# Ledger of designs, part 6: VH-VL binders against Probable Brix domain-containing ribosomal biogenesis protein

Target 1, 155 residues: Probable Brix domain-containing ribosomal biogenesis protein, of Methanococcoides burtonii (q12zb3)
Amino acid sequence: MLITSSRKPSANTRTMCKYLASFFNCKYMTRGKMGLIDIVSLCENGLLMVVGDYHGSPGSIMFYDSHGVELLSIHLSVFYPDGYKYTPLKALEPSINGDGELFNLLSYYLDIPEGECYYDSKCLIASDDHLEFVYLDNMLFRLNIKNYRKMVMSE

## First folded at step 1 (VH-VL)

Design dB12 (from dB03 with heavy chain R97K S100R L102T R103Y K104G P105S; framework fv_danvilostomig_arm2)
Fold by ESMFold2-Fast, scan of step 1:
Structure dB12 (fold): chain C 155 residues (1-155), chain A 119 residues (1-119), chain B 109 residues (1-109)
Amino acid sequence: as target 1 above (155 residues)
Amino acid sequence: EVQLVESGGGLVQPGGSLRLSCTASGFTVSSNYMSWVRQAPGKGLEYIGYIYSGGSTAYASWANGRFTISKDNTKNTVDLQMNSLRAEDTAVYYCAKGYRWTYGSFDYWGQGTLVTVSS
Amino acid sequence: ALVMTQSPSSLSASVGDRVTITCQASQGISNYLAWYQQKPGKVPKLLIYAASTLQSGVPSRFSGSGYGTDFTLTISSLQPEDVATYYCQQYSRYPPSYTFGGGTKVEIK
């Protein structure tokens, strides 16, 4: 997977892209002036994640396939725990746990194993209302889901 | 400014049921990992279970099947439903907030509510 | 089942003494250990988490050390307000398998 932002991202949105790339052990690529098809060509047949900015904070996450087809679009807001600060993460294999349709869609598209969250793990806990990012039993941040749209159905 | 207040404790007969409630102030239950811990008179602390931000729950093996944790995000409360109570369940019951960046250490505790199981 | 064993169960020391409390885990728990202070008639208070990280507002005379199975809480110079029961707690297991030690009562003589 490749992670980028919408054009002209705020500092908060750029930091979120770095955190997500660190969590999923993938690359964050600066968007600059590239259009969707330009950035998709850099994915080399991978999934593209685009983090959208809304008034200076992350406001959306959109997933595209290697041909630029929108697979999933999530509108969200970010909850930052007290003392929140970006810190690089170990390259542990992430897992996903949770329930609901968004959990199923993310498990399928991210292609990460379903698994229990342990003291030594990277775990995404997904529901239709929240996406919680947990690292070594610390909550890094939570994405509160306002709504989402699926374009291609998971089987 | 952060406060946790338990309520619902009291006297209950063996085999009875009781529901405890924990009201949170100064933070939101929907954003935090919440736990219940008890302490029998003159004894140590004993973990009961948790409810996660997203609503999933898990319980210590001895509590599973008898105790149920739930929450109401709009009321900012966490409840502990206790069934099939025994004399050995007599204890002060605490509601505890997970430490800000960990789910296992507890940075704030309520004052506790006493449950006495006696005939 | 993961068992936490504290020693001693109780101790008496003089003001200004160095006090050492130990906590042993029956299995490796890395640094996922917290220490709590419970003063008579009061609720527990978090002192230390991640085995050695002091919670904000806790006096510097408190310190923690250890990794794996053996852990220590030290009070470098005991004060009258430190009279309390101290508990260790492991959180290395995914909840709900958190385990508290039996406690160590600290008194002044």
Scores: ipSAE 0.000, ipTM 0.494, lowest interface PAE 12.8, mean pLDDT 84

Design dB14 (framework fv_danvilostomig_arm2)
Fold by ESMFold2-Fast, scan of step 1:
Structure dB14 (fold): chain C 155 residues (1-155), chain A 123 residues (1-123), chain B 109 residues (1-109)
Amino acid sequence: as target 1 above (155 residues)
Amino acid sequence: EVQLVESGGGLVQPGGSLRLSCTASGFTVSSNYMSWVRQAPGKGLEYIGYIYSGGSTAYASWANGRFTISKDNTKNTVDLQMNSLRAEDTAVYYCARGGKIYWLGNSYYFDYWGQGTLVTVSS
Amino acid sequence: ALVMTQSPSSLSASVGDRVTITCQASQGISNYLAWYQQKPGKVPKLLIYAASTLQSGVPSRFSGSGYGTDFTLTISSLQPEDVATYYCQQYSRYPPSYTFGGGTKVEIK
């Protein structure tokens, strides 16, 4: 997987891209003026995650396949816990836990193992209402889900 | 008793077109996704593409643009339209059922296969 | 493109032997892997799905294991009727090009 942002991202959106890349042990690549097809060509036939900016904060996460086909689009807002700041994370293998359709879709596309969250783990807790990113028993941030759209074939 | 029966195979010249049909019995095509898989003589299995229960299709990159999958829910059939055929398209073509779709693709493995139909592309 | 690599391409073993076939994915596929058996001149038959779940009616001597990129099919005690080519298949990714491994031919020596 490769992570990038929409064009002209805010500082908050850039920070979110760095955090997500650190969490998933993958690369964040600055968008600059590159179009979708340009970025997709750099994914080496992998999944592309694009974090969209909305008035100075992350407002969406979109997943594309290696041909630039949209697989999943999530509209969201970010909840920042007290003391929020970017800190690089250990290269622990992330796991996913939770329930609901969005949990199933993310488990499938992100290809991370399903499992319980432990005090010494990286764990994404997913539901249709929110995505909680947990590291060493501390919530890094939460994405509150406004809505999401899956590709037409996934229904 | 679930059964898939392919038809339409035969000899075709390079550059030609051919349409294969798969007739399903014992279940409804409208409730499952269906795939086509081929196997050249003495070679391995090669995925072609699928049609979702709702009618959307997806194809292997090499097949996209030349091969089209469609279905007729009333006839309970799935078709594979093959265009611009080449000698390397010579193979046994199988119709296979991919199961029910839950959320995204968790039951995409092939639980039932047809007997296959041979397509030979030569002059 | 996601590539599935099987090894060995062929093997010969005696009746009663333990046979192991491996399958590697070029990218992570969780447990979205199936195994098929194709006897000479016959249609493929599903043996295992979700990496380790045995299909109804398949003999218990067949088992599967693995997660992520490395997967194994085991026949605990090879029988004459097990002579076949075995294929792994990922069903994790779209588009589903390169979904099958190259096959492993199992013969009795």
Scores: ipSAE 0.000, ipTM 0.461, lowest interface PAE 16.4, mean pLDDT 84

Design dB16 (from dB03 with heavy chain G98S Y99T S100W W101Y R103K K104G P105Y; framework fv_danvilostomig_arm2)
Fold by ESMFold2-Fast, scan of step 1:
Structure dB16 (fold): chain C 155 residues (1-155), chain A 119 residues (1-119), chain B 109 residues (1-109)
Amino acid sequence: as target 1 above (155 residues)
Amino acid sequence: EVQLVESGGGLVQPGGSLRLSCTASGFTVSSNYMSWVRQAPGKGLEYIGYIYSGGSTAYASWANGRFTISKDNTKNTVDLQMNSLRAEDTAVYYCARSTWYLKGYFDYWGQGTLVTVSS
Amino acid sequence: ALVMTQSPSSLSASVGDRVTITCQASQGISNYLAWYQQKPGKVPKLLIYAASTLQSGVPSRFSGSGYGTDFTLTISSLQPEDVATYYCQQYSRYPPSYTFGGGTKVEIK
């Protein structure tokens, strides 16, 4: 997987990209003026995550395949816990736990193992209402889900 | 082991309809991307369309609203419904698997089933 | 539309010969190219994906190379069982826009 932002991201959106990259043990690539296909061609695993900015904060996450086709778009807002601050994380393999359709979609696209959260783990807790990012029993941040759209190719 | 078996081919008159079925064994269609590809006698391979694990479908533009793909996760089958058939639709029809959404190549193919459109 | 052109359309060679088949894309496709082998009367079999990665179980005499628009399939020492039609396929444009080349028929003299 490769992570990037929409063009002209705010500082908060850049910080979120760094945090997500550290969580998933992947790279954050500065968007600059690159188009979608240019970015997609740099993806090592073929999955591209684009974090969108909305008035100075992360407002969306879009997933694209290696051909630039949109797989999943999530409109969201960020909950920042007390003391929120980017810090690099250990290179522990993340797992996913949760329930619901969004959990199933993310488990499939991110290709990370399903598992319980432990005191020494990285764990994404996913539901249709929120995504919680947990590291060593501490919540790093939560993404509150406004809505999402999965790929529909029935035309 | 992984196997794909097509059925339902045969002779059909121009303007007619036909449903092909693909039965999968050794894996589940709910976990994979399933496609249909055809080959006219003595000609090359031509992509028709796919159904992804979540159930959404997409078709080559030449299919022109005439072909639909569906699946039954309980029966582990993928179907191709063909309507308004023309002589140019005469071909061997293959069911093929892609392992993961980000892989657009086909690692397993069925044996194919012949569809002949003729009066 | 993105077109895949294979050359030659057919060739005849002797056992032990080095055989090369080319595939050209009308637009850039990075390394999103696969090669298939179809023996007479049989279904296609995946040989190579990502332009140069050999599928498990495929003999090492097969190799692929290329990036962007120009791709080559090589058989280093042609064997009788290699008589087949070979197809390239681009998957840089996701379904429904997959495109196959027209095929190259390989025969033994």
Scores: ipSAE 0.000, ipTM 0.487, lowest interface PAE 17.0, mean pLDDT 85

Design dN03 (framework fv_danvilostomig_arm2)
Fold by ESMFold2-Fast, scan of step 1:
Structure dN03 (fold): chain C 155 residues (1-155), chain A 121 residues (1-121), chain B 109 residues (1-109)
Amino acid sequence: as target 1 above (155 residues)
Amino acid sequence: EVQLVESGGGLVQPGGSLRLSCTASGFTVSSNYMSWVRQAPGKGLEYIGYIYSGGSTAYASWANGRFTISKDNTKNTVDLQMNSLRAEDTAVYYCARTGYWSGSLYYFDYWGQGTLVTVSS
Amino acid sequence: ALVMTQSPSSLSASVGDRVTITCQASQGISNYLAWYQQKPGKVPKLLIYAASTLQSGVPSRFSGSGYGTDFTLTISSLQPEDVATYYCQQYSRYPPSYTFGGGTKVEIK
């Protein structure tokens, strides 16, 4: 997966991109002046995550396939725990735990194993209401879900 | 109706072990976070540890290594295994329901009746 | 380590009195504070969460206020059934450390 931001991101949104890239063991690519077609071409056969800025903070996460087709769009706000600061994380393989439709969609698109969170793990706890990013039993941050939209293949 | 019932308390000698069990009804422990809290006679409330919906645990520093929390989703129970018990572990032990709320951990909205553990020879 | 300090440790008041209990956090906890009531020989009961939100079924004479580090529980008109020990509790940290205050024992004169 490749992670980038919307154009002209705030410092908070850039920091979130770095944190997500560290969590998923993937690359954060500075957006600059690149359009969607340009940035998608850098993903080769991978998933693209775009973190959107909203009034100076992360406000969305959008997933695109390698052809630029939107797969999932999540509108959100960030909860920062007391003492929040960016710190690069160990290259542990992340797992996902949780329930609900958003859990199923993220498990599928991120292609990460489902598993319990342990004292020595990277774990994404997903529900339709929130996404919690847990590292070594510490919550790094939480994304509160306002709404989401998925690619509709059939009813 | 939410109900939590603790069991397994009793008299145990110093250095001994004891397992407490908490049976939940009216909700599922697979979808909730559960905590254990104790209270020594005439003293205040003291947090022990937490088990989240996925099964991972976190403990107060003083409890880590001696106390273990586990759950059984099919039986809808949460257990507290206590080892190397000391006189100062004498207390009423409560299980309580908790979870995530508004971007942070939930408060304890329901408590069990408690079970007394007495550590004495 | 985050410490919760309650004051006073005990108080005695008359029926109808306004009672105030304070709780101070050693670090900022926003509004992630709950208050519990424990009557003699009974289990704790949730009164207030998010610093100021009354739990369903709790009498309106109970109110909470505060943000950050300083919090207050108020009983506007003390009743005999309010004899209890009251505890504050932070729930702002992950992994959870859930720190309780030392408790305030409220008695009728």
Scores: ipSAE 0.000, ipTM 0.481, lowest interface PAE 15.6, mean pLDDT 84

Design dN05 (framework fv_danvilostomig_arm2)
Fold by ESMFold2-Fast, scan of step 1:
Structure dN05 (fold): chain C 155 residues (1-155), chain A 121 residues (1-121), chain B 109 residues (1-109)
Amino acid sequence: as target 1 above (155 residues)
Amino acid sequence: EVQLVESGGGLVQPGGSLRLSCTASGFTVSSNYMSWVRQAPGKGLEYIGYIYSGGSTAYASWANGRFTISKDNTKNTVDLQMNSLRAEDTAVYYCARGFTYSPWTYAMDVWGQGTLVTVSS
Amino acid sequence: ALVMTQSPSSLSASVGDRVTITCQASQGISNYLAWYQQKPGKVPKLLIYAASTLQSGVPSRFSGSGYGTDFTLTISSLQPEDVATYYCQQYSRYPPSYTFGGGTKVEIK
């Protein structure tokens, strides 16, 4: 997987990209002036995640395959817990826990194992209402889901 | 031993209805994507639809409205209800499990033996 | 509609020959492609998933390659028991449609 932002991201959106890349043990690439096709060409065997900006904060997450086909689009807002600040994360393998359609979609596209959240783990807790990012038994942040759109079955 | 066994196939008149059942053993349908696939005599494989672990269903566009997939977790069965059958629905009907290591992986690793449905006057 | 096109529709080769079957998707599907083998009178059997990962218990003479729209299934040394029809299937779309290719019938000369 490769993570990037929409063009002209705010500082908060750039920080979120860095946090997500650290959480998933993958690369965050600065968007600059690159178009979608340019950036997807760098994801030879993985997903592209694009974090969108909305009025100075992350407002969306979009997943694309390596040909630029949109797989999943999530509109969201961020809950910032007290003490929110980007900090380096250990390279622990993330797991996913939760229920619902969004949990199933994310489990599939992110290709991460299901698992319980432990004191020494990286754990994404997914539901149709929110995504909680937990590291070493502490919530890093929560994404509150406004709506999401999955790719429609082809005709 | 993991297996799927279909039943309920047979001869039916055009416009008729038929219910197929698929019994799972060695695993639970509550944990897996379960699909129905058909194959007309001498023809290729054709996807019908699925039911996922939570009970939601989706269908190929041509099957939507005529075919309904359901499951009974306590009996460990998946059913396919077929209505308004046409001669073109004549086929062997298979139930199949999504990939064994992920209930939302859409490759099918376990298949039943199939049951023949013949729609003829 | 996402269409999976297989080529050739049938082929005949000798025991020990290298056999290649192709599958083309009308749209990008990353590596979300499976290959199935259906021997005469038998149910389909999963051979390969994720375009190139061999299913456990499948002989090593089978291999898959490709990414995006163009995929190949190779049998490095055809054996008599490999007589079958082979199908590719995409599973990149959610909800899953399990779109299959038309099949390639492999026979021995």
Scores: ipSAE 0.000, ipTM 0.483, lowest interface PAE 16.1, mean pLDDT 84

Design fA01 (framework fv_flanvotumab)
Fold by ESMFold2-Fast, scan of step 1:
Structure fA01 (fold): chain C 155 residues (1-155), chain A 120 residues (1-120), chain B 108 residues (1-108)
Amino acid sequence: as target 1 above (155 residues)
Amino acid sequence: QVQLVQSGSELKKPGASVKISCKASGYTFTDYAMNWVRQAPGQGLESMGWINTNTGEPTYAQGFTGRFVFSMDTSVSTAYLQISSLKAEDTAIYYCAREDYWEGDYFDYWGQGTLVTVSS
Amino acid sequence: EIVLTQSPATLSLSPGERATLSCRASQSVSSYLAWYQQKPGQAPRLLIYDASNRATGIPARFSGSGSGTDFTLTISSLEPEDFAVYYCQQYSDWPPLTFGQGTKLEIK
């Protein structure tokens, strides 16, 4: 997985990209002038996450496959707990827990193990309403989901 | 269907100001930057800069600072170009053009153009 | 500033012929190059983006190729409606997003 932002991102959106990359043990690439095709060509596992900016904060997350096809788009807002600061995270393998359609989609696309959230873990708790990022039994931040769109299969 | 509809032609005297509009429809206005492109009579295309419709931040190309102001109103999905202290050399067709900054900085849809004529 | 130079300035051809238009950049633009068509009295229309991808609704006779500093737009068999001015544009560096000076394709 590679993580980048929409073009011309705010500092807050770039910080979120770095935090997500640290959480998932993957790379964050500064978007610059790279188009979707150029960015996806840099993805070794073929999955690209693009974090979009909205009024100076992260407002969306979109997932693309290795051919630049949109797989999932999430419109969201970020809740930061009091005292939130981006800090380096240990390189623990992330897991996912939760329920609902968005949990199933993220479990499939992120290709991370499903598992219980332990005191010494990185855990994404996913539901159709919230994505909670938990590290060492503490919530780092929460993404509140307004809506999402999944790839529509049609022939 | 994506459409960019610009305001009508303007005939102005030197020293006057003009404000042209570009109304967007058929897409989410804040997901695309709006660019302004000038074309003087019989000449080629010249990029003036753009406005980030998500943040409201304008970026001007060299030579288009000072008299030129990009603005927008998200409530009506409209971008604006204001030119103050008009000069004869400002006579041109001004286009708005949508930039897909997620896929690339090329212009996939254009307004029909607004002719601004500055004469005595 | 990246300068784009188009050649030739004018191409005089007949319907059914192949047209090849060139665009050269003063420094590498990778594949961040688009081609636009402008007919008299009309706004430009996107033909090709990322050097070789046809925009939605653009006929297969239009193709783009190249990378780095040398790019070409090819129209395999000219139709009457293809006689227009063609512009290349780079978006590798900003500001400014620069255009070439244009190639006029006219009927012989």
Scores: ipSAE 0.006, ipTM 0.497, lowest interface PAE 12.2, mean pLDDT 85

Design fA02 (from fA01 with heavy chain E99D D100L W102E E103W G104S Y106A Y109I; framework fv_flanvotumab)
Fold by ESMFold2-Fast, scan of step 1:
Structure fA02 (fold): chain C 155 residues (1-155), chain A 120 residues (1-120), chain B 108 residues (1-108)
Amino acid sequence: as target 1 above (155 residues)
Amino acid sequence: QVQLVQSGSELKKPGASVKISCKASGYTFTDYAMNWVRQAPGQGLESMGWINTNTGEPTYAQGFTGRFVFSMDTSVSTAYLQISSLKAEDTAIYYCARDLYEWSDAFDIWGQGTLVTVSS
Amino acid sequence: EIVLTQSPATLSLSPGERATLSCRASQSVSSYLAWYQQKPGQAPRLLIYDASNRATGIPARFSGSGSGTDFTLTISSLEPEDFAVYYCQQYSDWPPLTFGQGTKLEIK
């Protein structure tokens, strides 16, 4: 998986990309002038996550496959606990727990194991209305889901 | 309808200042960067730079000094270009233009242009 | 900065003919190149973006091709309204964004 931002991102959006990259043990690549196809070629046939900016803050997360096809787009807002600052996390393998359609979609696309949250783990707790990022039994931040769009399957 | 409407032509003397406006309508102002492009009489197009409408941060192309200032007012969906200490070589049509979308920095929507004439 | 050189400077053709306009970049711009049409007294109009994608509402007779340093705008069969100045623009490396000097398409 590779993580990047939309073009001309705010500092807050760049910071969110760093949080997500640290959580998922993957690379955050500065977007610069690269188009979708150029970025996708750098994913080595992996998943591409694009964090979108809205009014100077993260407002969306979009997932693309290795051919640049949009798989999932989430409209969201970010909640940070008081006093929280970005800190690089241990390279622990993340797991996912939760319920609902968004949990199923994220579990599938992120290809991370489903599991209980432990005192020594990275755990994404997913539901249709929020995504909680938990590290060593403490919530790092939460993404509040306003809505999401799935890949359209046509015949 | 998506459109950019600029203020009217200006005739100024050397040393004066001018502030031209570019009012956006039909879309969310802060979702797109606003670019400024200059076209001197009989010449081609020249990019001056742009302003990030989410943060208010301007980026200037080299050659556009502290005499040129990009600003905006989100409450009225308007971007501004101010030129101070006007010189004869500033005579040109100034355009504002919107980025096409997230993946492309091509300009799909343009203002009608504002002619600034600097003469004594 | 990346310099874009358009050729020819002036192209004189008749309605119904095919027009081929060239744009060469001083260094690779990948596919980050757009084409604009400008008629006298009007703002530029986006024709092509990302080298080959037609903008909304642009007639099928306009097509773009190329990548890297060499790009072409083709108008398959000229209409009277197509006689205008055409500019290419790169957005691979900025600031500054740069435009070519323009090709004037005039009636023969």
Scores: ipSAE 0.006, ipTM 0.544, lowest interface PAE 9.9, mean pLDDT 86

Design fA03 (from fA01 with heavy chain E99G D100E W102D E103Y G104E D105W Y106G; framework fv_flanvotumab)
Fold by ESMFold2-Fast, scan of step 1:
Structure fA03 (fold): chain C 155 residues (1-155), chain A 120 residues (1-120), chain B 108 residues (1-108)
Amino acid sequence: as target 1 above (155 residues)
Amino acid sequence: QVQLVQSGSELKKPGASVKISCKASGYTFTDYAMNWVRQAPGQGLESMGWINTNTGEPTYAQGFTGRFVFSMDTSVSTAYLQISSLKAEDTAIYYCARGEYDYEWGFDYWGQGTLVTVSS
Amino acid sequence: EIVLTQSPATLSLSPGERATLSCRASQSVSSYLAWYQQKPGQAPRLLIYDASNRATGIPARFSGSGSGTDFTLTISSLEPEDFAVYYCQQYSDWPPLTFGQGTKLEIK
C-alpha cells in the first residue's frame, strides 16, 4: 500500500497521511504536483490510499487499485483526542476488528489479519459509523464516517 | 495564459500517415497529462487515450491500439498524435486536451482541433 | 466500459428559461463526472468537474448536481450564447474515458 494526499493538502491532512503510514507500516509519498496515474505507477501491484482535504482537515479517504481504478471512497471527519500529535509508531503488524460492510471491505482491501485488540497491538476497529485507530490500548484518533461508496472495479 | 495550439488540417489518401502536433504554452508541460479526443463529422466526442507527460508513457483506449501513436517532446512542450495506414473512418476532428490525473479532474483546456480528411 | 446516456437528445427553449440536462451512467461513477459545452466549429469547453464544481470563468448560472449514476446540469436562466451541445464525461474508470452522446440545446 502507498499513501498520499490530495494536492495542496493542509498541515492536518499531511499529518494524517504520516500517521496512517506509520500505523499500516507503509510509505507516505508527498503528492506535490503528481497526478493519480503518476502516484499509482509507484504502487507495485499495491493499493493506493489518497487522503482528501476539505476545509483544512482530512475529509475523505479513497482507495485505488494498481491501475488507478477507484475501489472505495469514504467521506469522513476526524475526531482528535486530547494530546493529539503525530508520533512515529512501532512497526507492529496491524489487525482489524469490527462489524458491518465497511469492516468487510477494509479487511479485504487492506489485507490485514482480523483479530482482537490487545494491550500491545495496533488495531483498527471498523464499523459503518467510525474507524478507530488504537495503539497500545490508546486511541490515536477516530474517523467518523459521513458516507461511503463501493466503486466498480476494472475487469 | 494557458494555450494549446494544434497543427493545420490534413487531406490524405487511404493508406497514408499523418502526424498532428499540439504545442502547449503558459504552464509547465510535464505537470499535466495530454489527452486526445476524436470527433467524427456530426458525431460526439470519443476519448482515444493520453500520454503521461512526466514519464512519456501512453495509454490507449481499445479501439486505438496499433495504428495510433502518442508521443511528445518536452524540449518544445509539444505532444504528437500519429495515425498510420489511414482509413476513411479516421476522418474526424482530433483534439488535444490537458488533464489532471488527480481525482478532482476534467479537461480544462483544449486545442482548437485538427481536421483530418481521408478520401480517395 | 462505462456508458453515459444523456437525455433529452434535443432540448428547445427560449432565452430566460431554465434548462435541465440529464446524464445517466451504466454503473456508479461516484462524483467523477464532468460537463462540457461545445459550440459549432469550436472545441469543447469545461463547465463542471467532480459533478458539481464550476470550472474557472464559468458563469454562476451553470450548476451541476448528482452522484453515483444520475447527474444533472442546470442552466438557471438561458443566455443567447448558451445554445450549444452539452456532453457529460466520466473519469471514474479508464481506458476508455467515456463521453455521453450529447444533448443539443436549441432556440425555440
Scores: ipSAE 0.007, ipTM 0.513, lowest interface PAE 9.3, mean pLDDT 86

